Miniprotein binders against a2bj90. Designs and how they scored, part 3

Target 1, 235 residues: a2bj90
Amino acid sequence: MSRSARRKTSALNTVLRVVEVFASIQGEGPFTGTYSVFVRLAGCNLRCPFCDTRYAWSLEAGKPLGVEELVEEIARYEPSLVVITGGEPLLQRHPLNSLVEGLESLGLRVQLETNGILPAPARDEQLWRVYHVVSPKDVPVRVPGAKLHPSWVDYARATGRAWFKFLVANEQHVREVAEYVAKLGIPRSRVYIMPLTPEKLDMKELLELHSRIASLAVKWRLNFSPRLHLLVQLP
Short names: E, the ipSAE of ESMFold2; O, the ipSAE of OpenDDE; V2, 0.75 times the mean of E and O plus 0.25 times the DockQ between their complexes.

## First folded at step 11 (miniprotein)

Design t11 (at its last look DockQ between E and O 0.22; V2 from the best seeds 0.00; counts 0 for: pae E 8.8 > 1.5, pTM O .554 < .8, placed apart)
Fold by OpenDDE base, look of step 11:
Structure t11 (fold): chain B 235 residues (1-235), chain A 83 residues (1-83)
Amino acid sequence: as target 1 above (235 residues)
Amino acid sequence: SPEERRIEELKKILEELKRLLEEAKKLGDPEALKELEEYLEWAEEFIKFLERLGDPFLLEFAEEMLKFLEEYIEELEKKLEEK
């Protein structure tokens, strides 16, 4: 590698395209209720019709931020958890490993949110050490080109640090999720179902939807994820 | 440059997606057609983005997107061979 190529690769490993950094409560999955800093990364490999963060689909929506600067910014919030989300965070895999290393050096817990299309972390990656909530987009609502990478099942089995979160609107969707996770050998204890919320629900409709999906979670012996942030009107 | 090579690889993937789209049209598979059309639009947007920014950051993003598109093409090819 030329000196120029080495400088370019070193800069690549130290800069993220970040849409936003904010403190809130984790509203979803196994860490629901945790005071968290959210880091929303720019760029996504999908165009989900139900995406609530469409503004993060383009890399141009993100500002370039140094990993060190971002670690310092996150640390100022004194978070109980750092949530890495975005479009698809694993599109920025190498600088994301550097970010995780920096955050872990401060004793901060990290959770990644991913669509599960890209390969799970390898054992030599810093990402191997963090928590992952994988949100497949092939079931029950199929997004074109969405397929869960099989390495996520292996990662979940090897580490116990992965959970699978599925968006559901009705009992048929819950059935499809139950069949899908059974076929893949994913333990039901690692599966969350979450309400698929249309953009125009009022608070009454939102609560009614949560109640229906929670009852289905009990019936189907799956974990329930709220959208707590929507219920308590936080970001 | 490494960036130029990745843009060239993405352009090859785009041409392969166009080939698969024409095959899916011949087979009359409306689902495969819709999937391929969405990926073509996305790949074209991404190539235009890479050409504009010349940003080193795009190289790594392009590498992860290339892997994704390569795996997707292989899956589409298998689906077309099974029909």
Scores: ipSAE 0.271, ipTM 0.666, lowest interface PAE 1.7, mean pLDDT 86
Fold by ESMFold2, look of step 11:
Structure t11 (fold): chain B 235 residues (1-235), chain A 83 residues (1-83)
Amino acid sequence: as target 1 above (235 residues)
Amino acid sequence: SPEERRIEELKKILEELKRLLEEAKKLGDPEALKELEEYLEWAEEFIKFLERLGDPFLLEFAEEMLKFLEEYIEELEKKLEEK
């Protein structure tokens, strides 16, 4: 490679395409209620019809930010949790590992949100050490091309740092999730069901849906995830 | 480079997948295949972005994803022809 081409390649390995960085409350999954800084990375390998962050689908939606600069920006918020989300953050795996290294050096707690299509972290990756909430999109809602990579189950067993979160609308969906996780050997303690909210809902409809899904979670002995940020109208 | 040759191969595979999808549309549910068409269009944009980055892992992902789509379209086409 020429000196110029090599320099471009190196810069891309330390640069992330970032759509937005903002403080809010983690509204979903095992860390619900935690004061968090969200880092939304550009690009997604899915086009889910119910996606609430469609503006992050394009890889070109993000602005390039250096990893060192991003670490400093995140640290100024003094977060209790750094949530790396997107699109699909693992599309930018290499510079993402650099970001995690920087955040870990400052003692910051990190959680990744992923659709699980790309493989789980290897032991020699910084991502190995962070928490992951994996949201498969091939059950019960079947999105084309969405298949959970089997390494996520192995990773969850090896580390205890992964949870699986499923969007459900009714009891038939919950039954399908229960069958799916049983076949994969995912213990109930690592499974969350969360209300599927594909349409604009008023507050009463949103609360009713939460109540219905929460009742199903109790009935099926699964964890319930709210969409708390929607209930309290935070980003 | 080896990476550039692999990207060029991916572009050829993508063009063949577009041809297979067009044939499958004549045999199947156009609405369901329209969603696959949109996914292939996204894959094309992804390969263009990969072309700029040259990340080996993203390259491997693109190769695996196109193989999945090829197999899916071929299976759908076979099922529809057998009906």
Scores: ipSAE 0.011, ipTM 0.326, lowest interface PAE 8.8, mean pLDDT 82
ESMFold2 (binder alone), look of step 11: mean pLDDT 73; pTM 0.630

## First folded at step 12 (miniprotein)

Design t12 (at its last look DockQ between E and O 0.03; V2 from the best seeds 0.00; counts 0 for: pae E 14.0 > 1.5, pTM E .719 < .8, placed apart)
Fold by ESMFold2, look of step 12:
Structure t12 (fold): chain B 235 residues (1-235), chain A 83 residues (1-83)
Amino acid sequence: as target 1 above (235 residues)
Amino acid sequence: SPEERRIEELKKILEELKRLLEEAKKLGDPEALKELEEYLEWAEELIKFLERKGDPFLLEFAELMLEFLEEYIEELEKELEEK
């Protein structure tokens, strides 16, 4: 390793490109309803047609923030949960591990949201100890370039700290998810199905879709995730 | 094109990182480094895709992936040499 490469690496350890930091309610997955601070990181390795956060796709959407300053900002909200999302947060893996270290030193609980294309945390990473909600984009609606890295299944089995969340619109989608998770050996208890909400549903349509997908979750013995923040009109 | 030059730069970085990983495997447990090898293989496949079909979004992603991988392998090699 050259001195130049080492200095570049050190700078990357202390700076994150951040789109926004805000308080809200975690609206999806196993921690639904928790008072949370969201840290949305810039950059994404996918361009999902159903993405609600297209403004985070480009690295240019993020501003460089020092990890220490970010930890202090997050702490002032006094969150019950810190949700790291994006874009795809694992594109900024090294400074993300530094952020997690800082947050955990303050006793703050952390959850990561990821599309699962990049590998799961290694045992010596700070990310190993946090919770992960993995949203594969290769089923039922296949996004180009999306493929779940197999290490996430291994990580979930080894740690119990990962859940898998799938967007579905109908029973055929749920069947495809069920077959996919069975083939990969993902336990049903770790699987959430969530309504695939088209852009701009009215509230009645949104509630009807939630009801339909929730009924399918019961029928197929899978966990249901709402999109609670949409139902209660929070960011 | 500028995109072709960027892809060629990625290929050079990928080959350098493959060499660094091989050296790291001599210093550490090859099984512990298996995840990095898988990540390099995925990066290589993405670069091959970019050569065939070009995609500005995937090109940006490939650049970020290799930047991450460079940082990770160099830090790992440093840690292994300190043992």
Scores: ipSAE 0.000, ipTM 0.160, lowest interface PAE 14.0, mean pLDDT 82
Fold by OpenDDE base, look of step 12:
Structure t12 (fold): chain B 235 residues (1-235), chain A 83 residues (1-83)
Amino acid sequence: as target 1 above (235 residues)
Amino acid sequence: SPEERRIEELKKILEELKRLLEEAKKLGDPEALKELEEYLEWAEELIKFLERKGDPFLLEFAELMLEFLEEYIEELEKELEEK
């Protein structure tokens, strides 16, 4: 390997493309209500039509930030949880492992948001130790190129640190999710359904949709995820 | 209705994607072909969703999909002209 190739590989392992860093409440999934710092990484391997963070799809939308600088920035917020999100965080897997190592050294808990297309963490990765919320994009609404990597089911069984979150609009979507998780052998206790919301819903419509989907969660014996940040008007 | 208009726009995009598929077949680009076949299937599914009536969510979702597929067509056309 040339000296140039080694410098490029070293820089690739210590620098993240970051869109934004902010403090808020985790609005979704098993950590709903937790005071969190969100790190939104740039770049996505999908183009979901219902994506609320389209500005993060390009790697160019992110600024290059060093892992050490980013750890210091996150630590200043004194978070109860660090949420790594973005487009698809696992596109930056190598520097992301370094970020997790830095955050864990400070005793910070980390949760990753992923679309589940890329392989689950291996046992030798720092990412193996963190919590994961996997949001498959192949069910109930099929996004082109979306396919859940089988290793996420194995990771969930081995560690108990993964949950699966599905966007649903109606009872047919909830049925499709129930069939999908049964086929993959995902325990229902690890499954969340969440309202699929258009951006322009008023607060009344948003509450009515939450009520309908929560009732379906009870009927189908699945966990319910709110979009709490939308309900309480936080980022 | 607004839904009927969006279905008609989506049908136009579907026909344009089919045109581009035939161009990509002539150029022999297997990656472009596979991606384009996936987007064709997606556009057909969206049409079927919109035809099932009246969820405001499905309309907004369709609008966002139309915008994305239009941008994708414009990018793919440029890539096909450069080959």
Scores: ipSAE 0.013, ipTM 0.336, lowest interface PAE 7.3, mean pLDDT 86
ESMFold2 (binder alone), look of step 12: mean pLDDT 77; pTM 0.695

## First folded at step 13 (miniprotein)

Design t13 (at its last look DockQ between E and O 0.02; V2 from the best seeds 0.00; counts 0 for: pae E 14.8 > 1.5, pTM O .558 < .8, SAP 70.259 > 70, placed apart)
Fold by ESMFold2, look of step 13:
Structure t13 (fold): chain B 235 residues (1-235), chain A 83 residues (1-83)
Amino acid sequence: as target 1 above (235 residues)
Amino acid sequence: SPEERRIEELKKILEELKRLLEEAKKLGDPEALKELEEYLEWAEEFIKFLERLGDPFLLEFAELMLKFLEEYIEELEKELEEK
């Protein structure tokens, strides 16, 4: 291949289908409270009934953006954290690795949000070095076709860069999560439980649910994740 | 109570959805529909929990879940008939 043709081939692998880019606060998981830029990628391999970002399900919902242009846009926000979310970001794995390389070259820290169906990063991927919050959808709210790939547990142990987050509404759900993570060998220090919020809760109801789930987290010695952005009314 | 009426309506919707799933299986790819069948079985157990626990926050979730499954199956039936 000529040098020009090789450059064009590389450019084809540097395009992401992106639904939105915006600044906000990370409201969930281990990085709660961090000033972040969110990059929502198009496409998902699940159709969860409780999904609050259904507009990102189709790959056609995303606009093609060049990775280099996207890196420059993200950098202008001066974020403390870049959160890659979606749909399911790992559907666009190859150009996503290029994005991570660009962000790391600028010293930016990256977190990926995933449903964990596709395998964890390999050691030779740029994604190996970023943080991952894995949200399995097969417990306690069981979505058809959702099964956590076992490599995520190995990845978490090898790197210390993965955490597991579960939506729960009551103690029965927490018990199911505890049994699930015990069977898979996931240590409780890597597990977050988070309120499963119905639509249109008022602030009193939202606070009561947070209090209930936080109390269960203490009782079961698990980490608690708020939905902080809902409490402070940010996107 | 209003909660009891909503749960009874969810049960009716679930039975209609089971019928629609069986019709869709006759027309389409049964492996792709098997995942939906497993989800319906879970939804039935979930409604049983709603009856026993009386957790009103999950009623809206259950109603949304069944609505999306009903819409999805209807769309799938139309697409399979057009083939």
Scores: ipSAE 0.000, ipTM 0.139, lowest interface PAE 14.8, mean pLDDT 80
Fold by OpenDDE base, look of step 13:
Structure t13 (fold): chain B 235 residues (1-235), chain A 83 residues (1-83)
Amino acid sequence: as target 1 above (235 residues)
Amino acid sequence: SPEERRIEELKKILEELKRLLEEAKKLGDPEALKELEEYLEWAEEFIKFLERLGDPFLLEFAELMLKFLEEYIEELEKELEEK
């Protein structure tokens, strides 16, 4: 490899398009309540009508940041968890593996948020080692083009490092989730239901919705994910 | 559609990249070839995804990736000719 070829391959493997980096509390999924640094990556392969981060859909919404610089920025917050989210983080798979390697070298725990359309990590990827919260968009509300890649079920069984989070608004949605995960052979212990908030709710309406969906989680023997950040008014 | 034509162009580029990869295999930097194979496999999965969605934005992203792979293969070919 010429110095030029190595620099170009290095550049693709070492540069991420990043929308924002911020510290907050993880409000969702199995790590709810964890002090976390969020890395929101740019670009998404979906156009969910209920997306709260529509500004991250374009790759152009992100700035190019080097992996090393990003690792240093993250480390300054002394996070208990690094949450990689965005549009769809796995669109930047190669530099994302490099980011994970850098973060793991510092002993930082990493959690990925993904829509599960792209294949799960392979055993030789750094991403294989991290935690994944997969949010399928084919159930209960079918987003065009959304289909869970089957490798996520296999990854979850092989590693125990994946959970599945579903947006639900009512009991019919919870039923559809329960049928879907049963058909795929996803253990209920790995399934979270979360309130779908399509509109700006006031705090009273938000609490009532949380209460209703949490009660359905108990009834259907599923885990409940709050939107804790909305309840406590954090980013 | 315009999107279908773009997908067919991307498929042609992908087939040419595969051809070039097979030629590069004969001259062998195993590490460089492995990296190219991983990128080609990802590009294939991406094209298959685009065929399902028809998202113009994802097509542009795939085009950028394929262009990068093309430039990378050309640089590898040049390095192999210089040996």
Scores: ipSAE 0.016, ipTM 0.354, lowest interface PAE 7.6, mean pLDDT 84
ESMFold2 (binder alone), look of step 13: mean pLDDT 73; pTM 0.627

## First folded at step 14 (miniprotein)

Design t14 (at its last look DockQ between E and O 0.02; V2 from the best seeds 0.00; counts 0 for: pae E 11.0 > 1.5, pTM O .597 < .8, placed apart)
Fold by OpenDDE base, look of step 14:
Structure t14 (fold): chain B 235 residues (1-235), chain A 83 residues (1-83)
Amino acid sequence: as target 1 above (235 residues)
Amino acid sequence: SPEERRIEELKKILEELKRLLEEAKKLGDPEALKELEEYLEWAEEFIKFLERLGDPWLLEFAEEMLEFLEEYIEELEKELEEK
């Protein structure tokens, strides 16, 4: 590459495009109920029809924030967990590694939320050390351009720091997830099913959906993820 | 368009990375390069995704991903030369 490309990259390694930073309770996955700071990164490589954060799809929806300033902002909340989410956080992989390094230096636990399209962390990346909740978008509802990168299965086996969270609406979806994870050799203990919530459910409908999907989780011997934040009306 | 030119530049970088992969395979065990093959296959799928969506800002992410792959190849080449 030209010297001009390398100069652009050094600036890219220290700045994230951030949509929002807020404190709440982790509502989903293995860390449900944890007091967390959420960092929502801008930009996504997908256009999921069921996305609840469509405003984060554009990189321009994020403000440029320095990694150091962001670490200081996060630390002020005294979080039990830092959740990095977004559109797709791994689109900003280099500055994200720098962010993780800064957060870990403070003894903060980090969890990444990813769609699993981009490669899993390599051993030399700071991201290798954190927790990952991978949310495949190829099963059961196939989103165009979604394909789980094979390296996530290997990462999960090597580290035990990955879980797979699938959006499901019915028993057919749960079956497809069970077949998919069996084919890939993902341990069922690392698999979560979560309610696919359409826009405009009332609380009664939301509770019914949670109950139905939780019962399917028991039947199919899978873990259940609530959408706890929706149930308790938190961000 | 400027965006189409950037996509064509990214394709040229990807083809160069594929060439470097094939050179690295001659220097070492091809199994050690399997991870890189999977990454390059992904990058190719991502470029095709950019062409389909026509979203100009995704080009910046593609440039970052190809840079990551270039660095990964350079590290692999170095590890293969040290053996």
Scores: ipSAE 0.022, ipTM 0.401, lowest interface PAE 4.0, mean pLDDT 85
Fold by ESMFold2, look of step 14:
Structure t14 (fold): chain B 235 residues (1-235), chain A 83 residues (1-83)
Amino acid sequence: as target 1 above (235 residues)
Amino acid sequence: SPEERRIEELKKILEELKRLLEEAKKLGDPEALKELEEYLEWAEEFIKFLERLGDPWLLEFAEEMLEFLEEYIEELEKELEEK
């Protein structure tokens, strides 16, 4: 069998549980503003109080999609970035590696969003070569059982392909984040603080909150992440 | 206080959800329900955290989370009953 035929057969036999696929703008973190296709995978190992995608918590929320079909669907959008998010995408690690392989074969850039509880990619995984935005949930709001796996700091140091993003509401939270990242040896250039936004704020309230957290980012010499999609009313 | 009453309501909802989970376990594989058990344990710790902090914002999220969890347990019971 040809290599192309073998790859197609493998992709058809690999299935992901997917909640939604849609095009939008990456509104958070280091790739803010990039035309992206989002792939939201089902299932999460946390129940964070500030989660804005609660509909993805259950594995049953996702529908089975073959990896090859998913790659073709994503490619039709002609994205500049493919954002794999969820729930917690690493719960579906094996088929996720297959998806990444397919996307990279088409030259598509991939970013993963993770809570960092499961280990960072190994060197022989396709996930090793993609970008990661890690959002630890044990600082500043301490979600029980949400401890960051130490391999993520090692991965970030080894590859330069990981950034750390924290939801904050006030300066006390920012201080805790600063102490946390300093203890772990994470350079400030890899750290983002982001406003903790409730689901329904009017535009004035959203801007005021963004301004407050941005000012704290400057004061503490940390990167600021907006929630740009909320500001411009995109999904 | 109004916040203490809301926290007490959350505790009642959590106890009801724990009963529903036990009914679901009679119909399904206990290992398959492990994730849900861990979530309920987390919810108990979260309510204890809220009781100490008393943050109205986190309280609103906790109310939404427990209601959402109720939906999941009810749907799971329905799925297991159809088997």
Scores: ipSAE 0.000, ipTM 0.144, lowest interface PAE 11.0, mean pLDDT 81
ESMFold2 (binder alone), look of step 14: mean pLDDT 72; pTM 0.610

## First folded at step 15 (miniprotein)

Design t15 (at its last look DockQ between E and O 0.20; V2 from the best seeds 0.00; counts 0 for: pae E 4.3 > 1.5, pTM E .511 < .8, other shape alone 2.649 > 2.5, placed apart)
Fold by OpenDDE base, look of step 15:
Structure t15 (fold): chain B 235 residues (1-235), chain A 83 residues (1-83)
Amino acid sequence: as target 1 above (235 residues)
Amino acid sequence: SPEERRIEELKKILEELKRLLEEAKKLGDPEALKELEEYLEWAEELIKFLERLGDPLFLRFAEEILKFLEEYIEELEKKLEEK
């Protein structure tokens, strides 16, 4: 076995803390409607008041899974996309690069969901090659500690593989997003606004909120992200 | 306002979580302590969030989180009494 093959096998022998693996439809962002396997990683560097995945905050909430075993599990679903999400996936950055290498070796497309607090991928990381949906929590929702790392703007410009998804409840939030992305030099074509939804919205309230935010997206010339999984009652 | 009332209810829960944290420290349960510290931080962030937003939609978050924290406190008190 070549030194390269031994390095690949040793890199795949890393462990991730995984909360859940499931197949569904990507409900959010630029890949909305894509048949996807979701890998929810444990641990988050935020405690967002509106978090719908509170059970993923602790690293201990995840089971230790080997990268090779996880790649095999994901591959059995024959996904059109692998979505890496969680609390904050980039807290497990090293084994996550090994996971991406494994998935890419099978020709699988990978999309990362991140809060954008941690630095964007460097050119030497496997994560450099994947798609990223960055969900800043500093604007408009102003979660403490949620400042977008500047490297994500540079990564988006360099690669064209990043989008920015902002949670909004009203027109003031959409205004704040528009001003923020203009200030940072983020192209509007890479910006999504998404409804900020309480968990206990009924379907009527959920649809009304989607309609209002979608209308604001048109008015403000931004992309709209649904929460499609909530609308179609998928995980 | 309804918002001010929910914020005041959350502040009471915050003080109760602080009390339970001190009890859990005395019992020496490191898992309960870590979880309580996380929920305490979350409750503090929630209060600050509600104070900033002033949007009626966020009252729904407050109600959901209040209920969650109340249920969590009841379960934790029961676990602490069993030790």
Scores: ipSAE 0.575, ipTM 0.811, lowest interface PAE 1.0, mean pLDDT 90
Fold by ESMFold2, look of step 15:
Structure t15 (fold): chain B 235 residues (1-235), chain A 83 residues (1-83)
Amino acid sequence: as target 1 above (235 residues)
Amino acid sequence: SPEERRIEELKKILEELKRLLEEAKKLGDPEALKELEEYLEWAEELIKFLERLGDPLFLRFAEEILKFLEEYIEELEKKLEEK
């Protein structure tokens, strides 16, 4: 094959279905407060009752974007962090690895958000070197179809680049999370509990829930994740 | 009183959840019914737990779950029409 033909074939395999790209603050997890560009990929392998991005569930919600164009768009924001989210980004694993390669070639720091059903990155994937925040949906109450793939715990231990984040509403949920992570051998330093927020809470309700969960995080010696973007009313 | 209103609203939400289960049974799709029953069981357990806890946000959580289940059933009905 000529060099031109090989380039064209590769370009045709570098398309992502993207719902939105926007700049904001990472409001959750270990990188809370970081100026970020969010890339929301279409498609999800779950239907979670409290999902705040239901508009990204269908692959048809996304527009096809070339990876090269997407890298250029992201770079124009000059982000401190690129957050790949969705739906479930690993449903588009192959072109996602191409996106990560492009972002890393520009020295951009990347974090992936995943529900952890699909396996952790292999060593030969570009995603291997990316930070991951894994949000298992099989605890405190299992969403149908949810099961954390065991490779995420192994990946976290091997690389130190994964954290586990759990939505909780009360102390019983926190107890269930603590038992779950202990059973799986996930160290407390890698665990975040975060307020489970229904849509359209007013500010008083948001603050009350944050206070409740933060107090529980201290009590149970777990990390606390806010939903900072909700508190400061950013997307 | 506010507490009597809260109890009445809870009864209406639980009644609507049971109605949605009966509608799901009418779809005649065993896989869809099984998955929806799991969501309904999940929803009832969470709602009852939050109610027993005395959570002032209890109705907010219940309303969000009801909205989810209504949307999910609409999605299932659309798929069946395309057969």
Scores: ipSAE 0.237, ipTM 0.591, lowest interface PAE 4.3, mean pLDDT 84
ESMFold2 (binder alone), look of step 15: mean pLDDT 71; pTM 0.605

